# Ledger of designs, part 15: VH-VL binders against UPF0659 protein YMR090W

Target 1, 227 residues: UPF0659 protein YMR090W, of Saccharomyces cerevisiae (q04304)
Amino acid sequence: MSPMKVAVVGASGKVGRLLINQLKANDSFSTPLAIVRTQDQVNYFKNEVGVDASLTDIENASVSEITDAIKAYDAVVFSAGAGGKGMERIFTVDLDGCIKVVEACEKAGIKRFVVVSALKAEDRDFWYNIKGLREYYIAKRSADREVRNSNLDYTILQPGSLELNKGTGLLQPLDKLEEKASVNYSINREDVASFIVESLLHPNATVKKTISLVNGNEPMEKFIQSL
Below, E stands for the ipSAE of ESMFold2; O stands for the ipSAE of OpenDDE; V2 stands for 0.75 times the mean of E and O plus 0.25 times the DockQ between their complexes.

## First folded at step 9 (VH-VL; framework fv_flanvotumab)

Design f3 (at its last look DockQ between E and O 0.70; V2 from the best seeds 0.00; counts 0 for: pae E 8.8 > 2)
Fold by OpenDDE, look of step 9:
Structure f3 (fold): chain C 227 residues (1-227), chain A 123 residues (1-123), chain B 108 residues (1-108)
Amino acid sequence: as target 1 above (227 residues)
Amino acid sequence: QVQLVQSGSELKKPGASVKISCKASGYTFTSYAMNWVRQAPGQGLESMGWINTNTGNPTYAQGFTGRFVFSMDTSVSTAYLQISSLKAEDTAIYYCARDEGSYFDTSGYFDYWGQGTLVTVSS
Amino acid sequence: EIVLTQSPATLSLSPGERATLSCRASQSVSSYLAWYQQKPGQAPRLLIYDASNRATGIPARFSGSGSGTDFTLTISSLEPEDFAVYYCQQRSDWPPYTFGQGTKLEIK
């Protein structure tokens, strides 16, 4: 099979940058596309990282514009978010940004879609009373629903609290998630990126699934086999 | 308005411990990571790391592991820095600083600072 | 570890003059570069984030530019209150999020 062409929305983010590098280094993939918001980011990816980049601000771009940017690719990863830069961006990026990308995928005939969501987004009891996270989770829950209602071969990844540490390659088994205290529901960004790659490489195990991602003691390979 | 108010100056002997507090107000404490920055006398700024104010998980920069402990008390919107086994070279002003980004992505910048806490370690 | 080198170490200028401060990274930090101002006896203050965005309340005379490894903070016309130490800081890599060593802007 020919290498998979992947477009990454939110490539300039911490997870996105790690993902771009991992995709670039993996022979199963062709040169990924970094979908970014600024010209400086375009320059960074093209000139310094050595990957294609598209100046497509999903916050302001139309579905048609996004479609044009991704139409040549086989899969799309959505790893964009407001990043704490305003409540309005939760709506325009986390929610509607994701929805527009989903629509663009459908329009372009792209089936494979991987999105980075949030741990237990469907569980209101979990997040409803977490101060400062309610709106974020409302958006993520709604976005995830939109993804599930699409005709895409989707994977919804729901990571715990994102941490800035080196990847461990170890995850908490889904059936043992509750064995961890909620304060320990965390995962390193690099491991999220790694699992995105694994999701793309293992469609039979990950298509049309919602997967909680928390660091644990199980190798990703075993984790995937248990899905 | 956002405010970070730190505890007062400390004078300690070598080998002692110190615990600095940083009380936050004017925003949701658990929505923003809290960073710690050290500045030795006449020197520049050093990032020490941060604490996830939602989970309480600390991340320490290189050189600030072991003797340095980040903690928090959400009930009073306060972050703490504890330094044990104090050394003369720990003499510095220590700042808490709010991360502009959410605690989901600690890629933001330090948009609000405490007034700093001077820790002097001398025999 | 990404090392940020600021230049010059000291810059002596008069009010009304244009100030140009440089920050060079040992490797690319994309646009994840901030500038801070610190006055004597005070905590640092965020001036610029993401290389070129002014923080809230920062006067228009402050501007940032650059990407990758070379960044510049420009003060178009110095005010008396602008004489301070300026630090750049990167957040593109894993900890530590390093600061430059600082540029002292002093009155001539």
Scores: ipSAE 0.016, ipTM 0.524, lowest interface PAE 7.8, mean pLDDT 92
Fold by ESMFold2, look of step 9:
Structure f3 (fold): chain C 227 residues (1-227), chain A 123 residues (1-123), chain B 108 residues (1-108)
Amino acid sequence: as target 1 above (227 residues)
Amino acid sequence: QVQLVQSGSELKKPGASVKISCKASGYTFTSYAMNWVRQAPGQGLESMGWINTNTGNPTYAQGFTGRFVFSMDTSVSTAYLQISSLKAEDTAIYYCARDEGSYFDTSGYFDYWGQGTLVTVSS
Amino acid sequence: EIVLTQSPATLSLSPGERATLSCRASQSVSSYLAWYQQKPGQAPRLLIYDASNRATGIPARFSGSGSGTDFTLTISSLEPEDFAVYYCQQRSDWPPYTFGQGTKLEIK
């Protein structure tokens, strides 16, 4: 009956910042926790945004350190990524960072987990020959597999190409995804953040699901009803 | 090695159009957004916007939503800036610049820049 | 639009001295701020991203600090090649990314 307490890993990223703001503005949630890598980021979230923040660098943190940071929370969202800042970080953040957070959730007894992955990660024929993306997709697919093998009430979100424009709230129906040309597989980051919020509010529809997120013409509420 | 090579300087009259090219090499063109930056003579840098090289969708900064068009040709790893109805105030150096982040997680910081293309608009 | 104001407009120093360049944002940009160097006749070069991280190949004498609205670029001991124009740039949740007006670092 009490508002849900959410910890956001990767809160300083573009999706993460939008998500923090949307969680803060929604009465179904308590003030979220921003999990960030630097003290300057902690100061920003505490002083400018007005939310809790934890200095926990997922790349370098132990599972025990992550567990301590999240243990008071009801749900965890993983939205961290390498951001093109080195191929090594694909493994240490996108893959192992995700795995460590899953393990921390299991250790802390936190069941609800939402991860931002990548569109069609299971479809090697889709991504294997897209130059520059092979290693990224290998990591995302492998992380998704570890999430599915966990005991968590997970939701795996697989957005298309992330864009910076204002969200529309409109998604491509899953059964109509292939009617859209693959070059148009994109989604505004604000819509990804909104769908994370909706996923947390509709666990019966979203737990144990892998959901492709591409902008389209269907209102998000109707999209969720079809899951 | 990452390289962005732009087309050469252009001398145009008011009312004409110009299309500047930016050819990328040394990386996967469709994985990184391409930005355009204007620098008028003796002035600072002004972001014009970018094109998502995976989707082809452009985003234009305020003030660049009319006569300016971003496009691309992925078969030759080339981004384009077209300016129509040229005015004297369009005289500037135009840079292309790569977003440092991959297209699934663009960073908004520009790690590689073209050499710049001077467009001079004079009667 | 987020306006970035750099100060001073011109900074005259000698090689070996410490340079301190300021960038102030009209509203908070968190840590989403970069610094670029532009030498005459050249394109800008990325020095610092996310307020304090050096870009690949940038010498350790360059450092960035700050968050929110006030940011600083420091060059601990100036080399002859460091005399150039420096721009700060913010990443925004709103298109587009904006630049400061520049600080010219010149030989005294």
Scores: ipSAE 0.012, ipTM 0.553, lowest interface PAE 8.8, mean pLDDT 88
ESMFold2 (binder alone), look of step 9: mean pLDDT 90; pTM 0.926

## First folded at step 10 (VH-VL; framework fv_flanvotumab)

Design g1 (at its last look DockQ between E and O 0.06; V2 from the best seeds 0.00; counts 0 for: pae E 8.1 > 2, placed apart)
Fold by OpenDDE, look of step 10:
Structure g1 (fold): chain C 227 residues (1-227), chain A 123 residues (1-123), chain B 108 residues (1-108)
Amino acid sequence: as target 1 above (227 residues)
Amino acid sequence: QVQLVQSGSELKKPGASVKISCKASGYTFTSYAMNWVRQAPGQGLESMGWINTNTGKPTYAQGFTGRFVFSMDTSVSTAYLQISSLKAEDTAIYYCARDEGYYFDTSGPFDYWGQGTLVTVSS
Amino acid sequence: EIVLTQSPATLSLSPGERATLSCRASQSVRSYLAWYQQKPGQAPRLLIYDASNRATGIPARFSGSGSGTDFTLTISSLEPEDFAVYYCQQRSNWPPYTFGQGTKLEIK
């Protein structure tokens, strides 16, 4: 089987950078494409990371432009977000950026799509009164709905609070998520990246699913088997 | 948790060389750049440059070329700063600091620092 | 090279007072501006990134604002542990990133 070609939207993000490195190091994948917003980022990925990069600002690019950037690839990962850079970017990146990429995948005939969302995005009671997160979750919830309504073989990953620690490879089982206090709903970014890779490698277990990701004590391999 | 632990203080004579180590733990060493910062006594912070821990490529700031060498050993997650032909003006505390990357999303500042290494150059 | 100029060089205030520190860039750095705190005998600590975002664990009394060339770090009500040296840093150019010369916040 030929290595899978993956394009990563949001490659310049913390999770995206980790993912690019993991894809590059895995023989199951060809050299990934970093979809980035600036020429400096293109230069960085090409010259410093050693991967291909496309100057495609999803915030301003048309669906056609995005389609042209990804049409040669087998799968698309969406890990872009506003990242706290204002309310406007929540709408143009987290929400509409995701929607445009979904439309571009459909136009290009790309079926496999993995998106990084937010824990319990569909549970309004969970996030509605969290200060500073309401608009973010509205965007993520709406984007997730658009993904679910698409014709894509999608996986929606919904991680807890993102941390910077080393990956553990351990997750909290889905049926035991409520055993943890909400304050402990967190996951290391490297583990998110790792699970994106696993999602791509295990389509039978992950296609058309929404998966909560929180660090726990269960190995990812076992976690995947339980899906 | 993320930690950067540097080697101990050094006392050197002019013309000598020194090599400072910065051992990283709690994260994937090759996924973050390592920066070096100099602080002379009673002075501010000076960026010396950085090393790409993925490729090993060093980048030196102006004024820190020639006598300064960045290196690394990925097998032990350690970055090194070597200063040759030491001068009295090299007396300073040297810090290593992790960088999430200039071109990487909304948070790429020096988020974790070593405790610093004092280098004293005296005849 | 982008030069960051901090002002004032020294700021003398009492606990409970409001502190305002300035950082000016020689050219636009957009929002790629960070603030660090350094206490005597310690390594610098990240306070603010991207001009206005508090780092993890940083108290709410710290806030950052500004864009382009003019930036401000504000401490709404000074605590005794806040007296230290503060540095701004720009990230708009390829590394290495440039620091300001620092502002010393001392107790009056």
Scores: ipSAE 0.019, ipTM 0.536, lowest interface PAE 7.4, mean pLDDT 92
Fold by ESMFold2, look of step 10:
Structure g1 (fold): chain C 227 residues (1-227), chain A 123 residues (1-123), chain B 108 residues (1-108)
Amino acid sequence: as target 1 above (227 residues)
Amino acid sequence: QVQLVQSGSELKKPGASVKISCKASGYTFTSYAMNWVRQAPGQGLESMGWINTNTGKPTYAQGFTGRFVFSMDTSVSTAYLQISSLKAEDTAIYYCARDEGYYFDTSGPFDYWGQGTLVTVSS
Amino acid sequence: EIVLTQSPATLSLSPGERATLSCRASQSVRSYLAWYQQKPGQAPRLLIYDASNRATGIPARFSGSGSGTDFTLTISSLEPEDFAVYYCQQRSNWPPYTFGQGTKLEIK
């Protein structure tokens, strides 16, 4: 089977960089496209990482510009976000940036879409009164609803709090998710990137799913088999 | 090469206004937030807030929501800090600093700083 | 607001010695902590971001560690150019992104 061509929106982020490296190193994928917002980032990905890069600032780009950037690709991963860089970017990147990419995929005829969202986005009682997170979760919940209403073969990943430690490859089973409530809902960024790769490789298990991602004790392969 | 060049020092009387400029070069101005940091004589660093250089929307830290105004002119890649009704306690060095990255999982530290602008308020 | 407390306030050492600077947060900042160096009459410069990553062009003798509330900047063998004031900064909460009060590293 021909290697899958993946475009990564948000490639310059910590998850995005890990994902680009994992896609590049995996024979099931062609060289990925890094969609980035600055020429410095384009130069970095082309010259230092050795992958394709597109200067497409999702916050300011039109749907048509995004469509042109991704139209040669088989799947799109949305891993962009405000990263605590101000309230406005939560809405212009996490929400509207995601919506524009969904629309671009529909216009380009690209069915496969994976988005990095936030844990328990549908559960307003969980996040509504957490200081500093209400606006973020409103945006993520709204973006997830737009993704579900699309005609895409989507996967919505809802990771817990992102950490920088080396990935373990071990996830918390979905039916035991609440056992983490007394500790924390966290996941290493490397494990999020690995799960994106596995999601793309296992469409029968992951298409049209919303999947909570928290580190635990279950090997990722077994976790996917149970979906 | 990324540079932030600030306007020169200012000597002002109480009640006056000052407008400090921070001219950016070597990168895409609208892709990074611009932060302002105050350092009173002999004191540490105090974050004043930032301006979203894509939209022009300022965000002010507590204590800076009145007499302090962030603005910009994207045509010349320049951010501005205006302080009105100057008080002696406004005597400080004011720095601009670039905020790296906007992706959902980045920290965005202040990776490049202007050289600082000393504002002295003395009667 | 998250308060960052640095210790010691002043550290007097000689070139070639190892320096250990501490930063404690009033609540968890996970790994979202940066370290800056400020030499007299100069603007701060970024040394470490995300607790342990050296910024571009920073010598290998600088290292950062820690997570949660307790963080450390280590300079393995002091050079004359390293005598300066060091600040930690957190970015885990919505603004303000706070700085510690500084540690002055001076020649003994």
Scores: ipSAE 0.013, ipTM 0.573, lowest interface PAE 8.1, mean pLDDT 88
ESMFold2 (binder alone), look of step 10: mean pLDDT 89; pTM 0.923

## First folded at step 12 (VH-VL; framework fv_flanvotumab)

Design h2 (at its last look DockQ between E and O 0.30; V2 from the best seeds 0.00; counts 0 for: pae E 4.9 > 2)
Fold by ESMFold2, look of step 12:
Structure h2 (fold): chain C 227 residues (1-227), chain A 123 residues (1-123), chain B 108 residues (1-108)
Amino acid sequence: as target 1 above (227 residues)
Amino acid sequence: QVQLVQSGSELKKPGASVKISCKASGYTFTSYAMNWVRQAPGQGLESMGWINTNTGNPTYAQGFTGRFVFSMDTSVSTAYLQISSLKAEDTAIYYCARDEGYYFDTSGPFDYWGQGTLVTVSS
Amino acid sequence: EIVLTQSPATLSLSPGERATLSCRASQSVDSYLAWYQQKPGQAPRLLIYDASDRATGIPARFSGSGSGTDFTLTISSLEPEDFAVYYCQQRSNWPPYTFGQGTKLEIK
């Protein structure tokens, strides 16, 4: 199998940086493309990380500009977000940024798409009254619905609270997800990045799936086999 | 609008205790870790550790595991640093600082700091 | 524990000059390094995170570079308000985070 060419939207985020490094280190992939918002970020990825980078600010870019940036690639990962800084960017990045990238994939003929969403986005009763997150979840839920209605070979990843610790490679089985309600729904960022890589490598298990990601005790390999 | 407001300066004798508060506003307190940083007079910044505001679990840097206690009260969006058995060497400014958000991937490192609380320990 | 060593300890320059501040880590921190500015009597202020990303509201004259163990903060043309103490902080994905000892940037 030819090495997969992956473009990462939101490469400057913590998940995105971990993903870029993991893709770069994996022989199943060609050098990834870091799609970033600023020239300083482009310079960083090209000169310090040693990967391809594109200055494409998805908040302000047209669909045509995004299409041009990704058209040479086999798969796109969307991991961009507002970062909790400014309500407007939740809509222009997390929602419309995602929708524009979906449209760009369709225009470019790129089928494989992985998006980092949010845990339980379909369950309004879960998130509607979580202080400071209602608008974020509205955007993520709406973006997920647009992704599902596309013609892409999508995977929607819905991680819980992103933690600071080193990844464990251990996930909570989906049929036991609610056992975490008494503790918290959390996952290490490194495990999200690793699961994106595994999703790309196992399309039969992950295409057209919405997958809740919470740390638990099940090895990632076994988790994927049960999807 | 994000703001961290710390309690006022303290004058203490050796052997006493102090409890410093850090009240957060303008964001969801349980969505971001809270760090504590010490700065002795004329010296640099020293990380003391942090509290996971999602779980309440503290993590202490080496040298801060004994007399230093991190706690919180989520009902008033407030983190606390308690120092017991105060020594002259504890004289410093103590800062709280907000860390990386649990729900957001691209939040900055210590992007918002409290104004600092001077604790003076003198005979 | 990761030790950060900043150099020089003091840097004396005039407004309009270029400042270059160095931070060396005792082991790799990948790109997870931040820079802070602290003026007398004030809390530290975030300048740069993740080695090269400028924080919100930080002027373009501030830039960061480096990866692994060697990092640089550059101020392309010093303004009077830039004379302060600068700290690097390693931000590995696995706390605790540690600071360098500081570089004082003072007016010549």
Scores: ipSAE 0.209, ipTM 0.629, lowest interface PAE 4.9, mean pLDDT 89
Fold by OpenDDE, look of step 12:
Structure h2 (fold): chain C 227 residues (1-227), chain A 123 residues (1-123), chain B 108 residues (1-108)
Amino acid sequence: as target 1 above (227 residues)
Amino acid sequence: QVQLVQSGSELKKPGASVKISCKASGYTFTSYAMNWVRQAPGQGLESMGWINTNTGNPTYAQGFTGRFVFSMDTSVSTAYLQISSLKAEDTAIYYCARDEGYYFDTSGPFDYWGQGTLVTVSS
Amino acid sequence: EIVLTQSPATLSLSPGERATLSCRASQSVDSYLAWYQQKPGQAPRLLIYDASDRATGIPARFSGSGSGTDFTLTISSLEPEDFAVYYCQQRSNWPPYTFGQGTKLEIK
């Protein structure tokens, strides 16, 4: 099979940058596309990272514009978010940004879609009283619902608290997730990126799935087999 | 409203230890990283590192390993900075500052700051 | 380590004048740049984040611009309370995140 062509929305994020590098280094993939907001970011990816980049600000771009940017690719990863950059951007990026990308995928005939969401987004009791996260989770929950209602071969990844440590390649088994204390619901960003790659490589195990991602003691390979 | 309130000024001898507290209120303490910043007299701001308030995992910047320890007590929403084997060069104002949270994949600014704690090390 | 260099070191202006402060990064920091204001005897206060986004409660006269390596903080018309030290901070790379050395805005 020919290498998979992947477009990454939110490539300039920390997870996105890690993902771009991992995709570039993996022979199962062709040169990935970094979808970014600024010309400087385009320059960074083209000149310093050595990957293709598209200047497409999903906050302001139309579905048609996004479609044009991704139409040549086989899969799309959505890892963008406002992340506390204002209430308005929670709606325009985390929520409607994701929805527009979903619509663009459908319009382009792209079936494979992987989105980075948030741990237990569907569990209102979990996040409702977390001061500072309620609006974010409302958006993520709604975006995830839109993804599930699409005709895409989607994977919804729901990571715990994001950390900057080196990736371990080890995850918490889903059937044992609740065995961990809430304070341990964390995952390294590099492991999130790694699992995005694994999701793309293992569609039979990950398509039409919502997967909680927390670091644990189980190798990702084994984790994937257990899905 | 979000507030960070630090403990009062400290006067210490060389070789002694000091522990500064930063009490958070107005938000969920365990959902936002807490940073520490040092400012020597008449100097600029220097990032010391931060503590993950969810996991308790500290991260230290270069030059702030060994004698500096970040800790926390979630039951009272308080972060701590402990400096051991104090030196004259440790004389500075120390600030705690909140990050924009670690549930997001962001590089958020320090949006809320403590009022600072002056530590004076003098023989 | 990314080094931020601010210029000028000191800027002397009068109320009502326009202030332009520069922050240059040793390498690209994308748009992950913040500006802080610190008045004597006070903690720093966030002014701008993501290079151009104004923090809550910050007056419209404060604006940020730039990307990559060159950034500017502009105060369109100085008020007496604006005379302070200003710091830029990058959050692009992995820890540690670094500050510029600061620009002192003083009254002429």
Scores: ipSAE 0.477, ipTM 0.812, lowest interface PAE 1.0, mean pLDDT 94
ESMFold2 (binder alone), look of step 12: mean pLDDT 90; pTM 0.926

